# VH-VL binders against Protein ULTRAPETALA 1 (ULT1), part 6

Target 1, 237 residues: Protein ULTRAPETALA 1 (ULT1), of Arabidopsis thaliana (Mouse-ear cress) (q8gza8)
Amino acid sequence: MANNEGEMQCGSMLFKQEELQEMSGVNVGGDYVEVMCGCTSHRYGDAVARLRVFPTGDLEITCECTPGCDEDKLTPAAFEKHSGRETARKWKNNVWVIIGGEKVPLSKTVLLKYYNESSKKCSRSNRSQGAKVCHRDEFVGCNDCGKERRFRLRSRDECRLHHNAMGDPNWKCSDFPYDKITCEEEEERGSRKVYRGCTRSPSCKGCTSCVCFGCELCRFSECTCQTCVDFTSNVKA
Key: E = the ipSAE of ESMFold2; O = the ipSAE of OpenDDE; V2 = 0.75 times the mean of E and O plus 0.25 times the DockQ between their complexes.

## First folded at step 1 (VH-VL)

Design C8 (framework fv_gatralimab)
Fold by ESMFold2-Fast, scan of step 1:
Structure C8 (fold): chain C 237 residues (1-237), chain A 124 residues (1-124), chain B 111 residues (1-111)
Amino acid sequence: as target 1 above (237 residues)
Amino acid sequence: EVQLVESGGGLVQPGGSLRLSCAASGFTFSGYAMNWVRQAPGKGLEWVGQIRSKANSYATHYAESVKGRFTISRDDSKNSLYLQMNSLKTEDTAVYYCTRPYEYDILTGYFDYWGQGTTVTVSS
Amino acid sequence: DIVMTQTPLSLSVTPGQPASISCKSSQSLLHSDGKTYLNWVLQKPGQSPQRLIYEVSNRFSGVPDRFSGSGSGTDFTLKISRVEAEDVGVYYCMQSIQLPTFGQGTKLEIK
């Protein structure tokens, strides 16, 4: 799980010994399990690597494909691209591990247990059903009418519109589609007392100038604001 | 060849001020966050603070022990890092090192290059 | 602030024998990005600190393979398989998952 204290897990507790018995390259760390993995492309053949599975659901691959290969700490998607399957976007089926001497896709292994748990939590939080754990509303002052306009940060598009508005010192609500912002008094009143920032992360302190650092929907790699550059500088695939 | 050369250390009375400099060469200085780390006589290493690159608006971060008294700045055109130390205390007596993180402009990073250090002594 | 605790604080080793230094953090150094932000720094007598190991087990260029780092979460170990005279110095562990903090240092001496 994404909110799990992965640091408090023991690698030997992640999977039963029987579940790892037939796998090649098994190494158990303090908070991860490592196995041999690979990805096959028609152009380049087999690219072999080591996969680490963390209790947080994070998956980390270190390439061992060629002498001098400096690829380290890749995501499975990045490893799929590195192996020559740049357009496939099917890493769960294309990245394999060796079980009983046979290539077995990650999608058919227990190794995705924690990834799937984390993904279920994230997907559930993005749905309006059950506990509402999505972004709250953010506000940008209109330079024309003087009102604070409500942005609903429920999608990346909505986060991008908010981000662009925050970067525009002459922003006017009349220049933007009403399906992405609300200018109605009633809806604005209901939202104004809600905390600013990401509702999913207890460590997120909100953002007054740009997007929330603690929310996956609010980060943009091409942005030069402090929050976006910090995220980009500290994240590597 | 990466080099970091600190200067500006000396003897200062308590309550005084001193400005340290670090001259960087052998890498694209403007692309890196830069750090100051100090070591009191016979003691261990203590991180003092950092300054981010222009891409991060030269944002600064400080250890709680120096916050409000020390200011970090930089001049990318001169490949230089500075530490302005005000309201100096005897506890600030240390060798001050300029350090570069392993990765470009990263808040959370490892120190891959260290300067030779410059000694600051706060004593009457 | 994360507290880093090293043991032992001092050890004397006969040349050719192994040495082991432990480092414990008050909180996990595993970040949500999958990286563990634990570094080892060496300070030889009368010299500036120098890079040794980053992200638990990665040796910096020029660091002999007799040095190895291991560990996860809150418990880390630096091992020297065969100590040489040139390995004398103070070894510090350092966390970088938050604002940097160092262990108190372990002094390695040759007997």
Scores: ipSAE 0.000, ipTM 0.383, lowest interface PAE 23.0, mean pLDDT 74

Design C9 (framework fv_gatralimab)
Fold by ESMFold2-Fast, scan of step 1:
Structure C9 (fold): chain C 237 residues (1-237), chain A 121 residues (1-121), chain B 111 residues (1-111)
Amino acid sequence: as target 1 above (237 residues)
Amino acid sequence: EVQLVESGGGLVQPGGSLRLSCAASGFTFSGYAMNWVRQAPGKGLEWVGQIRSKAYGGTTHYAESVKGRFTISRDDSKNSLYLQMNSLKTEDTAVYYCARSGYDEYYFDYWGQGTTVTVSS
Amino acid sequence: DIVMTQTPLSLSVTPGQPASISCKSSQSLLYSDGKTYLNWVLQKPGQSPQRLIYEVSNRFSGVPDRFSGSGSGTDFTLKISRVEAEDVGVYYCMQSIQLPTFGQGTKLEIK
């Protein structure tokens, strides 16, 4: 069932203890598992960072390369560029974690489990016009009543509406773009009660949660949030 | 035309601080990694440090001789590069050049005229 | 750090004669992308450094064809086929495969 995967809300449920036993820098958060990671470039040596793995398949890296480094939410591809591998586009093999004291590429670890699952579940028609873009329905919580409203992310325009709603910390039911609704309307049957994304950060102007990892439908060239900027710079270079 | 103009040099006592500036014009400053290179009197060129473009994380790298004492920053809105020098030593006496990195930080393609820093009591 | 060593440190040449400068690196400058990250920089008397050659043998725009770079791995050479008065200055080799380091410089003078 689709909902069964959405019930994993605790970081301690993401991986078995045995799977993380030999990894360096393990910290279990509320909805993520964090480990030490890095990327080696021949020009700059090792860039060391922290990798967070989310049940959605999102992977977020915070760099520890320099004191006061401002880059706190990098994609693995952006971290690969940050480390000095600007044209490689091989982050699954170039970003490593420490297991048993050895550098092990992400591609050879269990840490890509949720990333691979999110990628594999994308189903598409062979027809261009009839193609079903494989995006999960997302929810935005009302800042007033707490009820979640469903966004069906099937087109770029629909993804943009969700992105804008997620970037608004004061979003309310009256802002719902598909219909005029109030806080009195009931949540749709099957709506999740877990809030997604980090819309309360003043620095976040858009969605930071993964609807579709690395997907141009969910990332916008005109957006100034770190996730969209990173995606645009990685696609272009 | 591409131009890089350094300023801020002068005479300073050992242990003192000084801030150098480099004003860039004639190109899209925000797209390039920028460098500081120095030359002590009668000596060769020594790379001091680098700051990458925002697209590559805006990260800074330094020569071991200045690490922990010098800080490089940039203001893309003002097309300006800065070098904050703290805990200055007599061996920091040099002409300081601003230099632009070419593709993939492969080479330096444009250099400024230099600004002189003298550390002496 | 990669150490760059130039020989000779100075040379004096009669106008129209050739000049040759050697540069040796403590490690190979060949990267996995197939490029060799060796560059040459010229500093004329009283002037700022200026670009000369990149990736071993490529001349920057405006550099006369009498200048040629060659070499591979750890051994590199800059040659001037017919030295002219305006070629006076200090020539530096530079590696950029890692954080940049320069050779100590070779001073070219006219007899």
Scores: ipSAE 0.000, ipTM 0.453, lowest interface PAE 13.3, mean pLDDT 77

Design D1 (framework fv_polzastobart)
Fold by ESMFold2-Fast, scan of step 1:
Structure D1 (fold): chain C 237 residues (1-237), chain A 122 residues (1-122), chain B 107 residues (1-107)
Amino acid sequence: as target 1 above (237 residues)
Amino acid sequence: QITLKESGPTLVKPTQTLTLTCTFSGFSLSTSGVGVSWIRQPPGKALEWLASIYWDDDKYNNPSLKSRLTVTKDTSKNQVVLTMTNMDPVDTATYYCAHRGYDSSGYYFDYWGQGTLVTVSS
Amino acid sequence: DIQMTQSPSSLSTSVGDRVTITCRASQGISNYLAWYQQKPGKAPKLLIYAASTLQSGVASRFSGSGSGTDFTFTISSLQPEDVATYFCQQYNSYPLTFGQGTKLEIK
């Protein structure tokens, strides 16, 4: 069965129940775990917020320091600055969570598990938003020159360009910027062996047969093709 | 205070194996997110990254040096060891070990050892 | 591999002058760039990371800017102790790569 309806949501698998049991504000989402967090400054006291931990290692903070504060999707470093600690640059020690009623720095918690794993990589994938990120290069034949053009499927924009090309029987490589698709002869020859999956995703690093059959990056809710319709019909929120 | 110091032979003959030890203090390689890297600099030339080892024993080696490089750690001794096989005169360089930036902004080197000059000659 | 090209290779100027060094990446590296100072016979010292963030304890006369492929390092008012070779380094992808260095001297 090629149906990935259930396994596209992985938030409940990020941490064991016992690892989260004493933390305040725990909410398990589709592909994240959310907890209450904060940062203390001498000038402003405690700034409280919500921290979301993603399997890609991405960390997002939504500030709740003041009713009506609409700062969302902050990095921990940006939240540290927002809270009044502009020169500290030590967010792992300065951003805390509540465990057993006590403020505990992120550096002393399991919450940095995926961040630390991905931090060994020089770049990071975008968070999965409810789906695993397992992308590899795909190829589309140009209707004009007959050559196969590489699409890297590493970002939503790159997936959108590939999706549009696949849906256009008269697609021509001249219609797209060279920075989005490339066709150096040497690069074309070796590319499929080099790019087997998303090296920025922990679950796809170095895998030989990693293929993306559907995810939020590769599938688009407004598209009426069978693949996108099937994906949106089968994904649970 | 974070400190690192390189040790090993200063003279190596062609075809021999070089073994360098980095001894450090002020941090532990059991702490999540920390890493130690090896960088070399031939006299009068640019810096070249060789290898990195992280707290969880994950390793990255410069592909231009292929299978010549091995990096290992001994967390209890606060040491990281670099082994480089089949030394050649072109490998003559000052070899540094360095600490990865703590604040997680990336893979830059905030503290360096003093360096050890390794000369490869007959 | 990402190639880092520094310009100029060497520079000679006077105390108090504004010094500018550039670094160009062969492909986009966002802001994943660091700058190092290396004095003769010494190990490199980190000055700037994330293209524009000063390392703690580094003098405010040093600054960095840029993103993507083009980066600039500036000393607003050159001091005698700034005589050194300066290197840029990208950390967007492995292998980590450095520029060839810019040697800065006082006339």
Scores: ipSAE 0.000, ipTM 0.434, lowest interface PAE 16.8, mean pLDDT 76

Design D10 (framework fv_polzastobart; at its last look DockQ between E and O 0.02; V2 from the best seeds 0.00; counts 0 for: pae O 14.0 > 2, placed apart)
Fold by ESMFold2, look of step 2:
Structure D10 (fold): chain C 237 residues (1-237), chain A 124 residues (1-124), chain B 107 residues (1-107)
Amino acid sequence: as target 1 above (237 residues)
Amino acid sequence: QITLKESGPTLVKPTQTLTLTCTFSGFSLSTSGVGVSWIRQPPGKALEWLASIYWDDDKYNNPSLKSRLTVTKDTSKNQVVLTMTNMDPVDTATYYCAHSPYEDSSGYYPFDYWGQGTLVTVSS
Amino acid sequence: DIQMTQSPSSLSTSVGDRVTITCRASQGISNYLAWYQQKPGKAPKLLIYAASTLQSGVASRFSGSGSGTDFTFTISSLQPEDVATYFCQQYNSYPLTFGQGTKLEIK
């Protein structure tokens, strides 16, 4: 809504036009993108506000429907709390935006891109010793429902479980090695699919076609199956 | 490396106010998503969460103790302070401060680093 | 409030044995479940978070599983240094709550 063809503001460089398509209340400012957002509680119903996304990763919310609010700028967690929810800071799931007329949790939107990037930097900077490059999470799709399930790949055993699952063309949710689950379980969050210590692209199919720099835990050099051969051949993401 | 250390009185009389200070290093409360929490453990009993304070000065108190608890921070000193009023012998416990809960791009995390704890005894 | 119930309260077994501790939440907590080890006179140490994710630097003999309300903590082969009390903790909702603990001893 803020951009027309042929002209871009500094705020418009934060997201591609298609990334903001169908979002309600989009306003592109000089150094931010603003959208309508809200949080629902059984006590107060919908609390409606405006969310500003900054390239620094900062998120600011100005309340419009919270009782007694004087438009103080709030973090998403503070907004969640002021909306009458007393969860343990689950704002990524409880704060929503309107996309195509429907409420969509922030965790399922592109709007957390810069926050997530900033949080990754801060989490890594909280370490003073022994830092390691985290292997990218990988996903295997269920043959029945198409839902993808997350494999963390933090140990050799976990990497082997993922390797075996990727080699099974009939893999199903019930084959998930960490927990007993079925196709009834919810899909993995979009933020967990995009960023985890390295860059993923649409062409990346996980450890068989790309790999995080320095991640050797996914390799089974002693295995000669085609999946292992392909994985070993793809040493740079 | 992240470290936390509790300090304050170890003996308190009933009805007095307890003030504990958590001094930490290896992280800052100016960092988005970061919090510090207070947890206590009576001798031989389960752990009980008391309060949390976050980088944005948002605060959460255990509802069963809400009117008795105040948590504040001083980001420049890397300190978080717990104040607990009207102490009673049942409040005798080891008090811990801990880093977390916090959040990053992949989700939410529990208490990953703890102080060594300080035993506070409430008696006449 | 979400009550966390651990079982057993105490466990005595031999070095090399498999140890299993269960934790049940009174309400669904998704995978927001942590396991801690606490040795006498020491603060708790985080072993497992998100129900099944091993904390960095934790031995691979420790594992966790479960989601929703039923969770399991396993030591695949008990070592002498594993003598401790183990706690589960939910971080889905305030107030944050802990299990009562399981004391693990070697016969």
Scores: ipSAE 0.081, ipTM 0.544, lowest interface PAE 6.4, mean pLDDT 77
Fold by ESMFold2-Fast, scan of step 1:
Structure D10 (fold): chain C 237 residues (1-237), chain A 124 residues (1-124), chain B 107 residues (1-107)
Amino acid sequence: as target 1 above (237 residues)
Amino acid sequence: QITLKESGPTLVKPTQTLTLTCTFSGFSLSTSGVGVSWIRQPPGKALEWLASIYWDDDKYNNPSLKSRLTVTKDTSKNQVVLTMTNMDPVDTATYYCAHSPYEDSSGYYPFDYWGQGTLVTVSS
Amino acid sequence: DIQMTQSPSSLSTSVGDRVTITCRASQGISNYLAWYQQKPGKAPKLLIYAASTLQSGVASRFSGSGSGTDFTFTISSLQPEDVATYFCQQYNSYPLTFGQGTKLEIK
């Protein structure tokens, strides 16, 4: 949407300060309020993102589970699916925000105020119509040095490198482009803390079950592995 | 108030593509939370969910039918269209479209209104 | 996929009797379970949603209970017009799945 002075509101007018109290990642924009949000999959762990709430009732989520995919925008339902939840449109219960350090479902917050008002009085407009998928970082263990190497699944090339590494039982990081992976262990640990969580135990030092669910970037029509064959057969006829 | 009606061919030859249209009244597929789904039932058998499309153009297809399914909507015409490729005699069934009204705190709502159904026979 | 198993597959009883049908999910579905009634040649009719909530306009003799994996549908006093096939449906996860149906007949 371009400039629309008649419809624009100061983001600080959307919610009172006390209503946003203790919410993590609060950032007030011109016509929206942004907060940190996420969705937990029992199989794949936490996906962390940013939620923008608009006075029209529109809700937009920008994935932060994979650094550098900030340009992709999702509806809450699309984010729920992307995060690995196989639930049938339970996003109001499954997408959470952090309030006082606790995960609180959207259904129990004031953030759905404008969404609910739009549902009662008028038809919604989907601003995120062209929502694109984002991918979580994946890690593959090196058989030479024993370190886990990070694969950022944002481009077809990056997905191909990960696909090749997963198919190689003797994979070594010496064959991986260094421009696509950090050598600092602290950066790798920081990425795991921010962009994906472990839901099983605090003693778990990372989640290896966060995966790309398959898309045209991560699956290849020329590949004969079962995963790529299944994707090609099932996604688009 | 809410009504749905399926339309399309009643006889399809093997390997052909089936196109069914659901025309509805009493609601708009631009209303938040509203969805329309396709369900089929072979004679004397159980119900099988095929596809769903929602007000926000979000789409879900049954993976067991492997890319044979496409669901689209035309909100201005109050229509939802199902396309199913490579029809086979085992696809002979009554095809229904059904309404899901509101997304409440639980999200998806079950099928509260159904069309009368249209029997599609696949034979040579 | 979540598999829904209904028991019994068929049931014959008398007018006025209490009828109980069970539905079991292969994994937890919370309370996201619906019950439908289908009379011969007709479309299914929603009777119960959220496992225990009666759909508007549905007779009070119909009830549902359960959560997680085990669910029960009850007709407190069978009427002749209740002769039908009954289906449960989970709407927790995609793909949406139905039970195989329970055919209810009068002796």
Scores: ipSAE 0.118, ipTM 0.557, lowest interface PAE 5.6, mean pLDDT 77
Fold by OpenDDE, look of step 2:
Order: C-alpha cells, then structure tokens, then sequence
Structure D10 (fold): chain C 237 residues (1-237), chain A 124 residues (1-124), chain B 107 residues (1-107)
C-alpha cells in the first residue's frame, strides 16, 4: 500500500530519471519538471513551447512558437488552439514532446501522471454523488462580503492560510496576510471554482494531488487542531 | 464587470452585407485564453453559434456559414466585428456577442457573459 | 456536427415542483455541456457549466448531471421566476451547438 503521503514532491521526485532520460529539453525545477513540447498544425507547422508539469497536476505551457510570442502559462488546450491545430480539443494527443528524437503525444508519456482528470469532476455536485475527491484549491467565504476566496494550497504558507481561515469562524478577506485581497475585489469566476479540493475532513484519505504540508507530520508541528489530527490519523489508516 | 454590447444596422436588405460590432468592457482580448463569440437566434427558434475569435487572432466559423462570415478584432478598442455577406430573410435573428474564456485546466468555458443582443431584420 | 436533443420541448408544472430536462448529444462530449436560461426578450444566462458546475450567483435549486451523451438539468423546486426557455449547449468541439430549447411554464 504505497503510503501516498501527499508530500509536495520537489521537481526531482516527480519523475524517475529513467522516465525523462530520452525526453528533450528536460529541466528540473524546484517544484516542476519542464520539457520541450509542441503542437503541429498542417497549415502553420510546429509550434514549440515548454511544458511544465507540477505535482499538483497542473500543466503550464510557455509558448515559444513565434518570435515575440508573449503567451505564457497556457493550458495545453490553449496551446493547442494557439498552435492553429486543425483538430482541436485533443490536446493530449495533439501536443507532443520529443522522446528519442520522435514526437510523442502527451497521452503516451508519463507526463500526465499527475494530471488528474478527476479534478474536472470535483464539482460541488459530484462530491455529493460520491465522485472522486480532489485535493486542490479550496475556497473560504468571507464573513464580511460573502465572497468566496481561493486558497491555492501550493505551498506551506498557503496551506497555513487556508488552515487558519478554516479555523476562524470570522475569517474575512482582510485576513489574507500576503494577498492584497479586499472585499472590493471580484470573486473568482465560476471556472476557477470547479476544481475545489478536499477539505481534509476526517474521512479524507488523501490523493496524489494533495499538498499535505499537512499537519503535525509535515507542516505545523504545533498544530493540534482536531481537523488536522483527524486528517492525519485517517491518512495513516 | 464584464459587459458586451452589439451595435450595427437593425435592417438589412437581401444580398447586402451585415456588419455588427461588439464592444465590450471588463476584459481584454489581449488576455490569454479570452475569446468573443457571435451567436444568433431567429425569433422563437434555437440559438446558433456563428463565429469565435480569440486573443491570438485565431478564428472559428460555423461551417454552414463559413463562406459568409468574417470575424475580426480590434484589441485596442475592445471591439469584435462580425461581417456576414449575402444576407437573406432567413438570417433575420437576434445577434449576440458573448464572452468565452478558457478554463484554467484543459477545457473551454462556455458563454458566461452575453450582450443584450441586437435584432437584425433582413427585408426588402 | 454534434446534435443536441432536448426533452421535453415544453413543460408546464407547478410552483414547488421538481423539473427535469434532458439533453442528449449525438456523440460523446465528455462534460463539456452548459445549461442556459433565457427569459423572453433577454439574452441567455449561463446556469451550469461542465455538466454539473453551478455558475456563480445562480440559485442552488438548479443543478446538472451527466457525462458523455446524456445530461440532465434539474430544478429542485420551481419558482415563479424560473419561467423561461432552457438550452443546453455543447462546447466539446466546433461547431458549437445548442439544443432546441425547453420552454418552461407554470400552471
């Protein structure tokens, strides 16, 4: 039973060296793996870019398809579209990386290992229907304005913020210590709320996309909140 | 706040060209992933997608009308222009422009903001 | 082109009733389905996207479900303000296509 300890894996731990050995343009960042990627259009040829894979399952493409291209942090779908691919909406098959000198679709690589399609299913409604729980971004409602504010949960600090917010029945926008979020700021659009993660309830078993700077085991050594205790206990079970 | 507004002639003669302008605010077509789409709706009928244009000037047209449709953008003016040639009475409809962003993951987002629409009547 | 077929074309029910509208795609569209509400003389309003995700600001009585080819839109308790025509729309592939609509009225 692989202890899926959702430790935020550093980039070096995302993939085995053997898995990346034949890939072109591999750069191992602190919290991501970057590879050269592209998308072929019959009309425009190859658009070339860099794909970053995050342990969270996020994929970001920085486009270098044309000189002076200002597009960065594209989704694979956006990049596919940007490339002018005639048959769009198949980015897993249309976006390729170079392995051993050959163009290999993302779908045939290990790079989608952390891409959790189930995150798309993590709608509020699906949670009630027993859908797979995703452990990504969370939202906490502001007690002043009622707006839901996003917590990315990508770092220990972000996790701490969320943890504190969840523990504060009077949490409000102004309680963000680092983010300059005020009640005047617009709420996240609906699309950003689709991928709400796990609240790490006592019943939560975690997932591969869970950033578990957790609690007493990895993040807050002094955290004694019941939620954290329960979560930690449950994950160990 | 995102707003869109359609403008143009409300009466067009058969065989003439329709030019509609969508003026929007609250977003920019310089933003990656952002698109503007045109949709029409004949009176009492279903909605029909016409065309989409995106931040990177990529364009999609309804194949059934492809030869008649042209969509362009002026990012500096926050405008998208739809041109439809050889108008026919059957093209009488309310024409809408709508905001269409990409999702943050791998998918597309539907039309989350719409203009009020403009009724275009094609008549002699 | 992907054809979207809604059922029923019209529905008349009572306030407080549960309303169910179905939409079938001629081919698989994953969860790239949206539901719109259109009131007379108004533009469509997005209610549901990604088949089951409620748009911000939309009442919780609205919901959607389904994947692949079969989708369901539900109003748990019909309110007077819900009188409208409802449309499904796929955005899985171009051309983007809509259902024919379901006109919802109150008895």
Amino acid sequence: as target 1 above (237 residues)
Amino acid sequence: QITLKESGPTLVKPTQTLTLTCTFSGFSLSTSGVGVSWIRQPPGKALEWLASIYWDDDKYNNPSLKSRLTVTKDTSKNQVVLTMTNMDPVDTATYYCAHSPYEDSSGYYPFDYWGQGTLVTVSS
Amino acid sequence: DIQMTQSPSSLSTSVGDRVTITCRASQGISNYLAWYQQKPGKAPKLLIYAASTLQSGVASRFSGSGSGTDFTFTISSLQPEDVATYFCQQYNSYPLTFGQGTKLEIK
Scores: ipSAE 0.012, ipTM 0.532, lowest interface PAE 8.9, mean pLDDT 81
ESMFold2 (binder alone), look of step 2: mean pLDDT 91; pTM 0.938
ESMFold2, look of step 9: ipSAE 0.076; ipTM 0.531
ESMFold2 (binder alone), look of step 9: mean pLDDT 91; pTM 0.936
OpenDDE, look of step 9: ipSAE 0.000; ipTM 0.504

Design D11 (framework fv_polzastobart)
Fold by ESMFold2-Fast, scan of step 1:
Structure D11 (fold): chain C 237 residues (1-237), chain A 118 residues (1-118), chain B 107 residues (1-107)
Amino acid sequence: as target 1 above (237 residues)
Amino acid sequence: QITLKESGPTLVKPTQTLTLTCTFSGFSLSTSGVGVSWIRQPPGKALEWLASIYWDDDKYNNPSLKSRLTVTKDTSKNQVVLTMTNMDPVDTATYYCAHGYSYRFDYWGQGTLVTVSS
Amino acid sequence: DIQMTQSPSSLSTSVGDRVTITCRASQGISNYLAWYQQKPGKAPKLLIYAASTLQSGVASRFSGSGSGTDFTFTISSLQPEDVATYFCQQHYSTPYTFGQGTKLEIK
């Protein structure tokens, strides 16, 4: 019989060693990092366990509350309930790890990095999972109603619509198939005028072209960060 | 398939600067969690870790050699470069680059022997 | 710096024998320990990481155990192709450090 080896990607470590220093119970598996964790309740005090973090963003807890406890492969929410916080829905704040001898909530640690990335793909702000991400929202004035229309640039179709709108001096918002949003909010006004960094390249602290309200080329052609390259690629025919 | 190969001079005079290039394929140093490390081995002796560079350009150098070591990457060329100043005969060793991170070095280049002599 | 002490420095045994090599860290390193095999003139080959996990493609006769400061590497039945120098390495803290090596030979 074949061993249940599983095909493992030769690979990426989940965290730098320096990020895990001073955490208690650190063990590294083939595709996960394991640390000691726990949850405190009024009724039972501290319940201790082991947390495994996977690159998919999955989090898995094996309870060690008593010798012989067979509660394994719990989600953090299930562990929160198991530990005596049955009605709570705040496992990010209630499940802790030990760092430097202190209980630190998961929400304050690097351990949620992959979980947060996975969650962003499923959030209301994400149009489609695995879609190409353009670096920011852009605005185009309607020649008919005079209002600014928001383009989120999250898909090839949205980037093409924005490209067409920018090239058409007679563009009308009636040609826009998505819900109309104005840039009248204070935060949107601020973000349009403030220098922004490009999020996909650590070496790019921001591109002057990304803040320019002129033609597409002056906004993106001089920026070689992945986000600006993706945006330019997405607007091509 | 992950492959790495070291290149550079095989003979260096004392006080000169050594520059070694690691050229790799099968992975990108833009991928989160990926790193490349430099390790050396003097003839007949143990392995010594020199430096590591990660996808986010974080660098870690061996403290005993820190003032002499520089590691850089060129992601577009799939290359990592190690520079070591003020070479001495005791630095004679086979130099390896490896695909690696904080808990293992899983793929290694073939190594390049660098001899330091007058 | 974490010092890795490896023993024995050399070993000479017969084909089919069980071989055991030990590695001791000067401080606790959890399970951040790897074992490498190096044949003359070749680059090291990773055999085991995380103290006990076999690298893909490595023969099942190789195994590792231990946690904290004391670690063991075992070959359950020595084969001729296993003649090599074996090194342990800690990944717990920079600078990453290696043991001095164990040279394995067949009588």
Scores: ipSAE 0.000, ipTM 0.461, lowest interface PAE 11.0, mean pLDDT 74

